# Ledger of designs, part 3: VH-VL binders against Probable ABC transporter phosphonate/phosphite binding protein PhnD2 (phnD2)

Target 1, 264 residues: Probable ABC transporter phosphonate/phosphite binding protein PhnD2 (phnD2), of Prochlorococcus marinus (a3pdp9)
Amino acid sequence: SADPDKLIVALIPDENAATVIQDNQGLKDYLTEAFDKEIELVVTTDYSSMIEAARNDRLDLAYFGPLSYVLAKAVSDIEPFAARIKGGTKTYNSCIIGNTKKGVTSFDDIKGTTFALGDPASTSSRLFPELTLAENGLTKGKDFQGVFLGSHDAVALAVQNGNAQAGGMACPILKSLKKKGVIDPSKVTTIAQSSPIPQYPWTMRSTLSPELKEKIRFTFLDLDSDKVLKPFNADGFASITDSDYDGIRKAGKLLGLDLSKFVK

## First folded at step 10 (VH-VL)

Design j24 (from j1 with heavy chain S99E; framework fv_acimtamig)
Fold by ESMFold2-Fast, scan of step 10:
Structure j24 (fold): chain C 264 residues (1-264), chain A 121 residues (1-121), chain B 106 residues (1-106)
Amino acid sequence: as target 1 above (264 residues)
Amino acid sequence: QVQLVQSGAEVKKPGESLKVSCKASGYTFTSYYMHWVRQAPGQGLEWMGIIYPSGGDTSYAQKFQGRVTMTRDTSTSTVYMELSSLRSEDTAVYYCAREPWYTSGYAFDIWGQGTLVTVSS
Amino acid sequence: SYVLTQPSSVSVAPGQTATISCGGHNIGSKRVHWYQQRPGQSPVLVIYYDSDRPSGIPERFSGSNSGNTATLTISGTQAMDEADYYCQVWDSSSYVFGGGTKLTVL
């Protein structure tokens, strides 16, 4: 249906599902009123499952990470329309972190260690950490062992408790976990921050009616409610386009990801 | 501080090969793509190809595929562009130019000074 | 292959506003970058990502991009702005330049 009575809204599982759902309750309530439609929030088990759901036209709106968006866009009829703004920018950074007690405070300390990664289709918890390490002469499988833990909070906890000596994750998520007391700043050292990454895109399936697509776009771009924006740690949303993610396409190709075959 | 310094002007005969160097300084060499762009006398800018200095991966414009080869030496932070089977139409100023690889396709923010190549008999 | 179209020349009087267009199919969905090239010199990035200015580029330079046309605008044009101007986009696996516009200030 081009104008469904219920909108299926998928949220990338960059943290545990309970946290993701909780953080988006304000948005759900706002969208329910704005569209006069039922809103169903969906959090898949992993990034690939969300990409597959998009490929099979199961999602009306989807909040992807940058790389998972690029992968989904290659196999789905979706279009990006908005990204969060914080501190005047629509970018964020990836952080490489080390366990302080185990003495992991520099790139050289990562040699011979277990490095925690999030989901294989994560930008800031997989792609950018691997590229940043490669820039500093460290290759996964040669200089360190990579382990995929599925989410950013899992990476942070593994590094904190020493199950991995180092890891990569989104800097904003690390900051949030420190503020919530989940991560003790004295136990985890930030070794490096990446260059800016385009913020997570909100996307919609292209087959929605033009009137509904315009309504959705306006609703997000006009959003200024602190109740809704505070859980997202956002000042608002700004317009984005597919080409804002071209840098991610290039980075993915350099890491050997075949974007045309990733979801096969 | 950030600089791209290219090799000097060349005079070549048709059928010969050209090899231009571009030495980078003032930044992390492997964090930026390097491009080669040429400009024939009185003409516009023409993209030739890209090299990723960290992995050595390359991609060339269709027009130059089979004649151009791009390489790099990470120990000297230098990229090279070799163009074979030179023709008079290859007379141009050849530029190297830098692009960040982490962003959404950033522009060519730093350019070399250019290398004038004249191909004539 | 993707094609960018620019006017070959634009003339303005000193102090007037110059506008240089860059036409491309659905170019508003792409990010446009602009370069200034003075005679005998290397190109200089003056606008990136449609409308952002690099450090050191005067505020009189601005850009926009919508639909099928991107525009470079130079307000209060000065003699030192005489140069060739090139627009540029990334399209799929290729980097595409416009044909260039010669700006004359007289």
Scores: ipSAE 0.006, ipTM 0.474, lowest interface PAE 10.6, mean pLDDT 88

Design j25 (from j1 with heavy chain P100G; framework fv_acimtamig)
Fold by ESMFold2-Fast, scan of step 10:
Structure j25 (fold): chain C 264 residues (1-264), chain A 121 residues (1-121), chain B 106 residues (1-106)
Amino acid sequence: as target 1 above (264 residues)
Amino acid sequence: QVQLVQSGAEVKKPGESLKVSCKASGYTFTSYYMHWVRQAPGQGLEWMGIIYPSGGDTSYAQKFQGRVTMTRDTSTSTVYMELSSLRSEDTAVYYCARSGWYTSGYAFDIWGQGTLVTVSS
Amino acid sequence: SYVLTQPSSVSVAPGQTATISCGGHNIGSKRVHWYQQRPGQSPVLVIYYDSDRPSGIPERFSGSNSGNTATLTISGTQAMDEADYYCQVWDSSSYVFGGGTKLTVL
C-alpha cells in the first residue's frame, strides 16, 4: 500500500547474490534506522525477473542498472530519484577484457573467439560491449560468438580461466575483483574502456505516499557523512531524472533491442 | 531437471554428532540459497538455518546456535549440515531445501528426499 | 518470537472448497508461502508470495493474505489433495513455519 510497514528493496544481480547482499548490508542498516521500518533486501535470479517484479508493483525501492531501468520504466509505475556519486562523478565505464595467456590483447584478437556477456539486459556487460565491438568492426554472431553468463563476476572468471577468450563487464567490478584477489591482473588484459555510462538509478514505486517519497528522496540525498558512506562504497548520492537515461535508450535502439525480448 | 539428493539414514547415540549431505544438480549451484529444515516424528517443520553457497555465509536459527554448522563444496555442488551434542529430541527427518531469489519470495521451491536420524540410547 | 497459528485439521467432501487459515500478528505485512506434504514424502511448494502459483501447481490452489490471517484455498478438492499443509513467513532473522493442518477428503 501507500505507506507499508515493510519496504521491499530490490538489487540488480550484477554479481552473485551473496556478494550483492553483503555489499549492501551497510545501506540496509542505514535505511532501517532512517525509516524506522523493516527493510527486506531482494536479489532476483536475473535482470528480467526484477523488471517483471517492478511491473507487478512488488518492489518499493529498486536499484536497477541503466538499461534494465529504461526497460522497467516503459512497463512500470516507477520513478528514479538518486544515483551514487564517487570521485566527483555519477558515471562509470564498461571494460572489454581478454585472456592474456591465450593472447587476446587487442580488438583483432577477438575475431573467432567466444566472448563472455553478462545478463542480456545489462548495460556494461552486454549493451556497451556489443556497441563498442560493432564500432570496431566486430559483429556478434559473425565475427565472434557471444555467451551469456548472467553476471559480471562470472564474465571475469570465465575470461581468467580461459572458458571464454574475451568478455565485457563493468570496470568498477573488475577493479573490485582484482583488489579482492579474485582476479589476477597478470591473467586478464583490459583491451578497451567505453565512454561514460550514467550510474545505476535508485527508483521507487510511484504509488507510495507523497510524504514517504519525500522522506526516501531526502534520506538518500542528505547523506554526506564519510563514516556512514564509506561501507557503501560511495561518496554520496545525487539527484537524477528519467531524462538522464535517454542516452541509454538511444544506445538500445542502435543495437536493435526489442522490449518484448526482455519483458513478458 | 533440478534435484537435491541427501545422504542415507543414521542411527546415533546421545552426545554424538551428525553430518548430513545434500547434493544439488540440474541448476547453477551458487545462484540459489540452501536451507536445512527438520521434522520430528508426527510434528511440524522447523527451520534450522541457511547457507549462501556462493560465498559460504551462514545464518542459523537461535535454537541451534552453537550446535549446528553448515558448509558447502562448490566443486561437487554439495551442502553439509553438522549437528553436535545430539539428544533424543533431535530424532527427526532432516531436509535440505533450495530457495530462489525474488520470484520465489525466499520460498523453498525444491526439497531433498529427507534423511531420517534416530537418536536413542 | 513470531508465531503462526493453523487449525490442526480440516475436513471437506470431494469437489468442495477447502480453506486453511494461517494466523499471525500483522501477517498481512509479511509474505506467506504454503507447502503440501503427503505422508512419507517431502514438502512441495504450492503457493508462494501470498498468492503466486509455481509452475505445475493446479489453478484450484489459490492464496490470500491480509490483516492477521493468510488463507490457502483449494477449490474442487480431490482425494490427491489429502495432505498436511504448512504456512511459512520470514520474520527478521528467521524462517517461521505454522504448526500444520491435516486436510482430510472424505
Scores: ipSAE 0.000, ipTM 0.409, lowest interface PAE 16.0, mean pLDDT 86

Design j26 (from j1 with heavy chain S99G P100E; framework fv_acimtamig)
Fold by ESMFold2-Fast, scan of step 10:
Structure j26 (fold): chain C 264 residues (1-264), chain A 121 residues (1-121), chain B 106 residues (1-106)
Amino acid sequence: as target 1 above (264 residues)
Amino acid sequence: QVQLVQSGAEVKKPGESLKVSCKASGYTFTSYYMHWVRQAPGQGLEWMGIIYPSGGDTSYAQKFQGRVTMTRDTSTSTVYMELSSLRSEDTAVYYCARGEWYTSGYAFDIWGQGTLVTVSS
Amino acid sequence: SYVLTQPSSVSVAPGQTATISCGGHNIGSKRVHWYQQRPGQSPVLVIYYDSDRPSGIPERFSGSNSGNTATLTISGTQAMDEADYYCQVWDSSSYVFGGGTKLTVL
């Protein structure tokens, strides 16, 4: 269990499972060669299932979102070691979007609407959209109704199709969906972008041998393969620590989400 | 201990509205989702929707969209489920059930005792 | 919409192992929960997250989930285990229950 022959690598389901698995085949191949071990990619049904898998020591490596990491860290023996970097930046932004045809192009237009959210444990598709709206005088459950759709691509499609009038999601995922032609830029308006959010942390279970942990760290930090990095829209991976996510803990408290109350 | 106590049985006529309450105790009310699940006589369990008591956020099953409304009162740790435009097919036992917010795919770990609602003319 | 398929009934002799299946497309990638419901009573969670057992649930209850089938297993089945059993998953924006299986212990 300190140095297993097979590593279970979990990937947060921020998009549909097929897309997540497809985008990470290059990573799987790279890690298989680098570690000389069997690599099994797993994509759970939702963010909390991945948190629960980590709590039960079922994951060797896990690519969490920021909030799901904070929640998993509270109940699991895991440690963060790397996050994507691009142009010297280890951050990304959350976007608030509106349906153009329904006239949702500003914060005031969100009043009285249905607002699409991703997973409850998502940072850029739940926590930061709600915080941004609250800072602009819009409270979930009072000024608009939230609906959880489970993933960022589901949010984007719901807003585009008018099934929700507005929604929140990761700006990089929105940009990717527009580039792929899944989202028509003329149908969806970006109303706002959040302040910078720490990038998704790569984590490993702390009970892996010290030698394997250092090999894992080195392998990610030294990664320069375009095949692997293109899906992450990254120049590479850079070192991170748990304290890099203290801002996420604070953001939850500012929104009135007492993160300590979600730990049993 | 952790308890969910629901309001008593009701008899309704078609076209009326139903409002069932579920009072929580023994835990932090705002830290857990609350689900509503119904069961028609001799039938299986059917999910109706979910409310997050902290913000009042709701999500409803497509079948009930437009007829169901879930609300809460944080001062009394009570969740309400209102179903309008009742039909005889709405005759069922209605349950509230607790789910954790950070464990989607959520197990319904604590259930209320159920509220029998009979809709007949 | 996502559909979970359970057999309507399963019969087993006392002391033998009962197995109740829950079929769903790629259900092995989902988290499956199982509920026991005795007549006139509220459902009781007996297995959560595929294979975990809540405090107070006997060790004879176990679960597994792979491919297109999740399974609830009850070893050394007792008369008191006679009940309806429901599997349940979350799929995107909805919580889906199987149709239920009536377990009969001769």
Scores: ipSAE 0.005, ipTM 0.395, lowest interface PAE 14.8, mean pLDDT 86

Design j27 (from j1 with heavy chain W101L; framework fv_acimtamig)
Fold by ESMFold2-Fast, scan of step 10:
Structure j27 (fold): chain C 264 residues (1-264), chain A 121 residues (1-121), chain B 106 residues (1-106)
Amino acid sequence: as target 1 above (264 residues)
Amino acid sequence: QVQLVQSGAEVKKPGESLKVSCKASGYTFTSYYMHWVRQAPGQGLEWMGIIYPSGGDTSYAQKFQGRVTMTRDTSTSTVYMELSSLRSEDTAVYYCARSPLYTSGYAFDIWGQGTLVTVSS
Amino acid sequence: SYVLTQPSSVSVAPGQTATISCGGHNIGSKRVHWYQQRPGQSPVLVIYYDSDRPSGIPERFSGSNSGNTATLTISGTQAMDEADYYCQVWDSSSYVFGGGTKLTVL
C-alpha cells in the first residue's frame, strides 16, 4: 500500500538488538504522533537481512549504514531523504583500536594479530578499516586474521577483553561506549581515525504516496525533540541525496567487494 | 586533464576576512576530498583542513578552528576557504589539493597553483 | 601534536646520491609521503606510502621508512632536483608536515 495504516521502520543493528530497540522508543512515540499511524520498529539479526527485507519491499522506513544503503539501493526501490547533523556536519569517522595491555598501539603492532570486524556490510567496522590497513601494508588473511563479530559494540568489547588484539569501529559508537562505562579508556587505544564518512541515511520505499513521502521528509527535517535526537547524538537531521554515497561505492570497488553479491 | 584553478592574489588589512576559491575540472568532483594548505613566506607547509565535496562536511586543524570555514558548490565544482579575523601572520600562499575518498592518510596528488594573500596594516 | 623533523639543508654534487631524512616517534608505523617544491611552484608528489612512486616521477627517486626515520633518496642527482622537500604523515585526525629540507646541487 502507498498509504499503509502501519509503518515498518527498520534500524541497522550496529549494536546489539536490545540496545537499538530500547534507545529508539522515543523515535517510535514521535512518529506515532506525527503520522497518526501504528509504528513497528524492526531490528534484523544482521545487515544482510535488513537489505533483503528492503529488497522484498517489507520496509517503509529504513535507517541504514552507508555501505548497507549502497547495497540495498542497488536491489531495492528506496530513496534517501535525511541524515543526522551535529556541529554543522553530516559525517563521522571510523576508528582503528588496539588492546593497551597487549601493546597494540600502532599499525605495525597489528601484524600477526586477530582483528575484530563488525558486519561484512558495515562501512566503519569493515570497509574503511580494511582499506586503511591495506594502505598501511596490512592485508586481511595475510598480515592479520579478520573475525566478523557482527556489531560495533561486539568489536569494542572483544578488543577490551583481549579476544581480539585490534579492531575497527565507528568512532562515535566508541565514544558513546566510553561515556556509558562499557569501555574503559585505559584498556583500549585509538591507533587511527579515518577521513570523514557520510552519515547513516534515512530511507523510505519509493512506492509510498507522494503526500506521505513529503510528510515523512519534513517530519524528520523539522525534528527538534531531545527524546528522539539523544540516541542519534544529533542536533537534528538534514537533507541528503543518493549521490552523497558515491564515495562509498568507489571505496567498495577498491576493496574488491562485489556489491551485487552481498544480497543473495 | 585533471586541474585545480585558484582565484587571484589578495591584499587585506588586519581584522578583515579572506575567501579563496578552487575550481576543479577533469575528474568527478565528489569522488575526492579537497584540502587547504598554506605556506608563509620562506616557511614550510601547514595543513588547514579538509572538505568532502559531496556532503559538504569539514574537519579543521585545531590552530584554525573558529576562524576557518570551508564550503563548496557542486554545480560549479568549486571549493571555498574563508579565513576571518586576519592577522599579519596569515600572510601566505594558500593551496588547495585533492586526495582520494577512501581512508585517512592519502597523499595529495593534485595541487592548485596557489593564491598569495598579503595581510598588512 | 605529532612532530616531524627534517634537516634544514642538504648539499650534493651533480650525479651523487642525496639522502633526506624525516624523523618522528615510531614513524615506521605510519605511511610517509614526500613532496618536491621548486621555487615559485606548487608542491609535487614524488613518493607516497613510504616507497611508491607516482606516474611521471623518475626512478632515481626512492623512499624507505623504518623505526623513527623515513628517508627520501635521490640517486644521480641533477640540477633540476634542486628544490625544497617535505615529508608528510596522517596522525589520527590531522596531516602533519615536516619543516622542509632545501636540497642544493652544487
Scores: ipSAE 0.000, ipTM 0.424, lowest interface PAE 17.2, mean pLDDT 88

Design j28 (from j1 with heavy chain W101F; framework fv_acimtamig)
Fold by ESMFold2-Fast, scan of step 10:
Structure j28 (fold): chain C 264 residues (1-264), chain A 121 residues (1-121), chain B 106 residues (1-106)
Amino acid sequence: as target 1 above (264 residues)
Amino acid sequence: QVQLVQSGAEVKKPGESLKVSCKASGYTFTSYYMHWVRQAPGQGLEWMGIIYPSGGDTSYAQKFQGRVTMTRDTSTSTVYMELSSLRSEDTAVYYCARSPFYTSGYAFDIWGQGTLVTVSS
Amino acid sequence: SYVLTQPSSVSVAPGQTATISCGGHNIGSKRVHWYQQRPGQSPVLVIYYDSDRPSGIPERFSGSNSGNTATLTISGTQAMDEADYYCQVWDSSSYVFGGGTKLTVL
């Protein structure tokens, strides 16, 4: 059971590293004070690198996306403990978007186009977009060309700039980019929204001491700092369990993903 | 399903102590705050204090400081509220209530049925 | 100590809109919760975070909060809505309840 003097806190690179680091400075400061420990924020170059770091027991805390969590859980001794909550809900949606000038406003318009995808292990920027398209008769590599751009903001920008005609990403990230003026709502059309997806899980290494695990869990669950919560667009964090992600496991299987071989 | 079940009505004499129980079921007992709220006949709701069942940490409203004690038993998922040096003004219905989120500013989403305590004689 | 002020009573005809105010200094910067208490029953949370509804609460119930006044609004008021209504905030070191408003639907 470990009680390290420094906690390594990994954050999924769902946007470019500079944005992720900037948005989490408040969290770093809060955790430094709450735990009386050095906090090191780590943003890996891709989702699979974060999964590999977890597999090698190199992360004390890790903020995964739903699919990357399911993949990491299969190969790591980690446990989920909290997810962001807003207005009483712990879910979000995936958006399929199209370039307005290129006339991509419906599923049929995606045929023959380049479709922007985030990271291969992303739920809202890969798994759910591909599943939604397949349910509407559109198969990647047959009806459209998929291009992995690595992050949600890269997808949004590629669709806005016409480098891809359509793409898939988290609806909350799209909303944030529109609010920041990074994405012009007149240039990007939302074609579809998915069913609710369980929010990103905060996870911890299971081998941390029971006392430290309890302290970590309740530090997050009691967190009410506006400075920390605003970047997450959250009212707070609420308890979650591994079974909350069973729907993600099912979705992966429906798309035909071999979760045991998907990430290296 | 989430439930809070309280102990039965009591009649007490001035100077005695009251101990009311509240048994929780249907959720992770140690993950939520538990509050005690009272209501005198024909009067409004009055917050008495909070207990964090995980660590047993408590915080009491100024009016009750020194007279109220809140405790819990994690093996039975039960919270207790003890009020000492009872006066006739302590006649009230006593409620336990759960806060659904862990921040101290959040709402009480589940309430017990209430325990009527009459202080007379 | 922080004080929340509510009218003692509000009367409304069936089908009309009832509004219940909750006054407090700079209450718009706080999170306001509303509870319904029918005679002989425990309070029931009807609005939290100023305007959000718990599962099972009809859409007729809505809330707002700005400046020095929070408001609970009940549209299409029904006989079953007859109850006492309490607003609540957290202030510094304690929860504070308003004095309660008796809603009569007649």
Scores: ipSAE 0.000, ipTM 0.400, lowest interface PAE 16.4, mean pLDDT 87

Design j29 (from j1 with heavy chain Y102F; framework fv_acimtamig)
Fold by ESMFold2-Fast, scan of step 10:
Structure j29 (fold): chain C 264 residues (1-264), chain A 121 residues (1-121), chain B 106 residues (1-106)
Amino acid sequence: as target 1 above (264 residues)
Amino acid sequence: QVQLVQSGAEVKKPGESLKVSCKASGYTFTSYYMHWVRQAPGQGLEWMGIIYPSGGDTSYAQKFQGRVTMTRDTSTSTVYMELSSLRSEDTAVYYCARSPWFTSGYAFDIWGQGTLVTVSS
Amino acid sequence: SYVLTQPSSVSVAPGQTATISCGGHNIGSKRVHWYQQRPGQSPVLVIYYDSDRPSGIPERFSGSNSGNTATLTISGTQAMDEADYYCQVWDSSSYVFGGGTKLTVL
């Protein structure tokens, strides 16, 4: 089915499923009109489930995080085509945060603590936090204990309530949670920000017809709808290529990740 | 082929400003960090700072904070480094060098040819 | 500020193994990169991320990093390897270079 009547659009569960689904209703409406097709939004329970769905050719469009994309690309016929752009940049940062009341305000304060991590296949809530800590002399399992909580909002809440003393997550998600009043800025300190990370790639199944693939690319690149773009905090979408994620492949190797463990 | 080509040698007087360019070709300019590194005659390498060509964000070594400014022009794939209030000890070869923008702590894999700047005493 | 310490010079006979050390507090927890600089030339990356070799760099170059010392090893050293060698790490907010080691092959 190179030109299916229904497009399955998967969204990475970087926050709780209700939030992800609600934030993307505008996208669903927009794509329904643009493609003249039924659009089904899918949010899997974890990143590995989305990777497996892509591997089995079940997804037509998929909005991955950088690492989960790299993992999916290794086992799936998918191709990246667009990423969100804001102020001329297609990048975001990972934040290391600490509980203010527990006095976690610097790297040294993380030693001996429980550090909250998102999904194992997350770039900004696992890969970059672990690399940043290692570069600052802190090794997971030796200098601190890591705990995987599955999503960025779960990390933020755990650090805020003191169930973890520190954690790593996407800086844009932290900013959003503070703006919504979910996170109190006085209770959570940002200890560090990473180097820029390539934005989440929009990907499509490579086996879609060339005509449909071109229409999909054009639809995203020409998108200027405030209703769709507001949840992405974006000015629009801009072209990307697979090679834009080569640095993520290298970072994964450097952390010693067994990429095969993410495929079921 | 990936290449970084810098502007030519300069002779400056104390108190003047220096502006060196570094033109990138053979790769996606906005996908890599650009760094500036200098080397005084007979001395070692000294990191001056980094620019993120995609967003234009910069971070400078403390020693140069307040005197150095890094900018870029994405239409020409060129990075600029300006150093103000020049002193004789700013005499050095100035290099641009790239690293992947998506990883902190990555190595500088491609270097420009260097620009010799002489500041007369 | 973080400091990397290298010996100022190392001498080796042709065909022998040269080792260049780079000392730093808990450097084994950081990623060390090594650059070769021949007189009048730009630095060339010879080892990155402790032990990886860039395409085009001979297999006789290798690296290791543990504890407080990183090491660049050049086996079967050739006259063309005469150069200054610099180690480098990223530390929190800055790149730090070692002082450089002059390798003489005599």
Scores: ipSAE 0.000, ipTM 0.425, lowest interface PAE 15.1, mean pLDDT 88

Design j3 (from j1 with heavy chain Y52D D57Y; framework fv_acimtamig)
Fold by ESMFold2-Fast, scan of step 10:
Structure j3 (fold): chain C 264 residues (1-264), chain A 121 residues (1-121), chain B 106 residues (1-106)
Amino acid sequence: as target 1 above (264 residues)
Amino acid sequence: QVQLVQSGAEVKKPGESLKVSCKASGYTFTSYYMHWVRQAPGQGLEWMGIIDPSGGYTSYAQKFQGRVTMTRDTSTSTVYMELSSLRSEDTAVYYCARSPWYTSGYAFDIWGQGTLVTVSS
Amino acid sequence: SYVLTQPSSVSVAPGQTATISCGGHNIGSKRVHWYQQRPGQSPVLVIYYDSDRPSGIPERFSGSNSGNTATLTISGTQAMDEADYYCQVWDSSSYVFGGGTKLTVL
């Protein structure tokens, strides 16, 4: 339906599902009131499952990561419309982290270790970490062994507990986990931060009615309630376009990524 | 220096279409929303709609839905407002005005000079 | 639809304080902007977000917003302040303007 009575809103599983759903409850309540429609939040098992759900036209709104968006856009009729603003910018950074007790505090210390990665379709816990390591002379499978743990919080915990000696993840998620007391700053060292990455895009399926798409767009861009924005860790939302993600497309090609690795 | 320059005055007949332009200069065109506001004699200021120059997305006031179309050309930093099926009561000065692009609740800080449109009947 | 109510006209002597009201249901929960329009000219933003002044607007212009009434106050009113004044809010899906107040300085 171009104007469904219930909107299916998918959220990328960048952390465990319970945390993702909880962090988005305020936004769900706001959208329920704004649209006068049922809002169903869904969190897929992995990034590939969300790409498949979009490809099969099962999602009305989808909050992707940058790389998973680029991959979904290639096989789905979706369009990006908004990204969060934090600190006056629409960008964030990827962090490379090391276990302090195991002495991993520099790039050279990663050689011969197990490096924790998030989901294969993650920008800040796969694509950018691998490119940053390659720029510093470290190749996955040759200089270190990569292990995919599926989410950013899993990466942080594995590095803290020593199950991996190093890892890559979103810097804002690391900061959040430290603030919540999940990660002890004395146990995990930040080795490097990437160049800016465009913030996660909110997308909608293009087959929604023009009137509903317009309402969705302005509902996000009009959002200024601290009660909704603070839990979402945003100062507001800003308009975005597909071309904002061309840098991600370029980075993916540099790493040799193929959609076939991400679709079930 | 930030400036919005509109096209010149027009005289139209009932049933015709109007297309007014608004050329922006002195700032990043895609970083601000553009609004259209008209002022008919005796009616005060009336908001017609908004366009996001970045994505081309639009939202129109209910009264104009179906008759108004807003578009933009990013290569010339120009926004257009087209109003169809003109009536005598569409006689007004039409203004473009900008607001910060990330929210629709912001004030209109820069206005064009206005375009007088007379629809004679 | 949301409605903003302004007095049609306000008259003050030079140097006196002019007060222009803008009435609306629970307007204190909204952000109110004020525009000045001289005959034959485009509107000029004089107050935004209830009480903030844009660069270049004299300090004699101030605003407040509480309950069901927003107010534009012009202290030490000058002949150059003679104009129409419009209040404005965003309400859900649309910008709404008040009907305008003609300020006469005699």
Scores: ipSAE 0.000, ipTM 0.397, lowest interface PAE 17.7, mean pLDDT 87

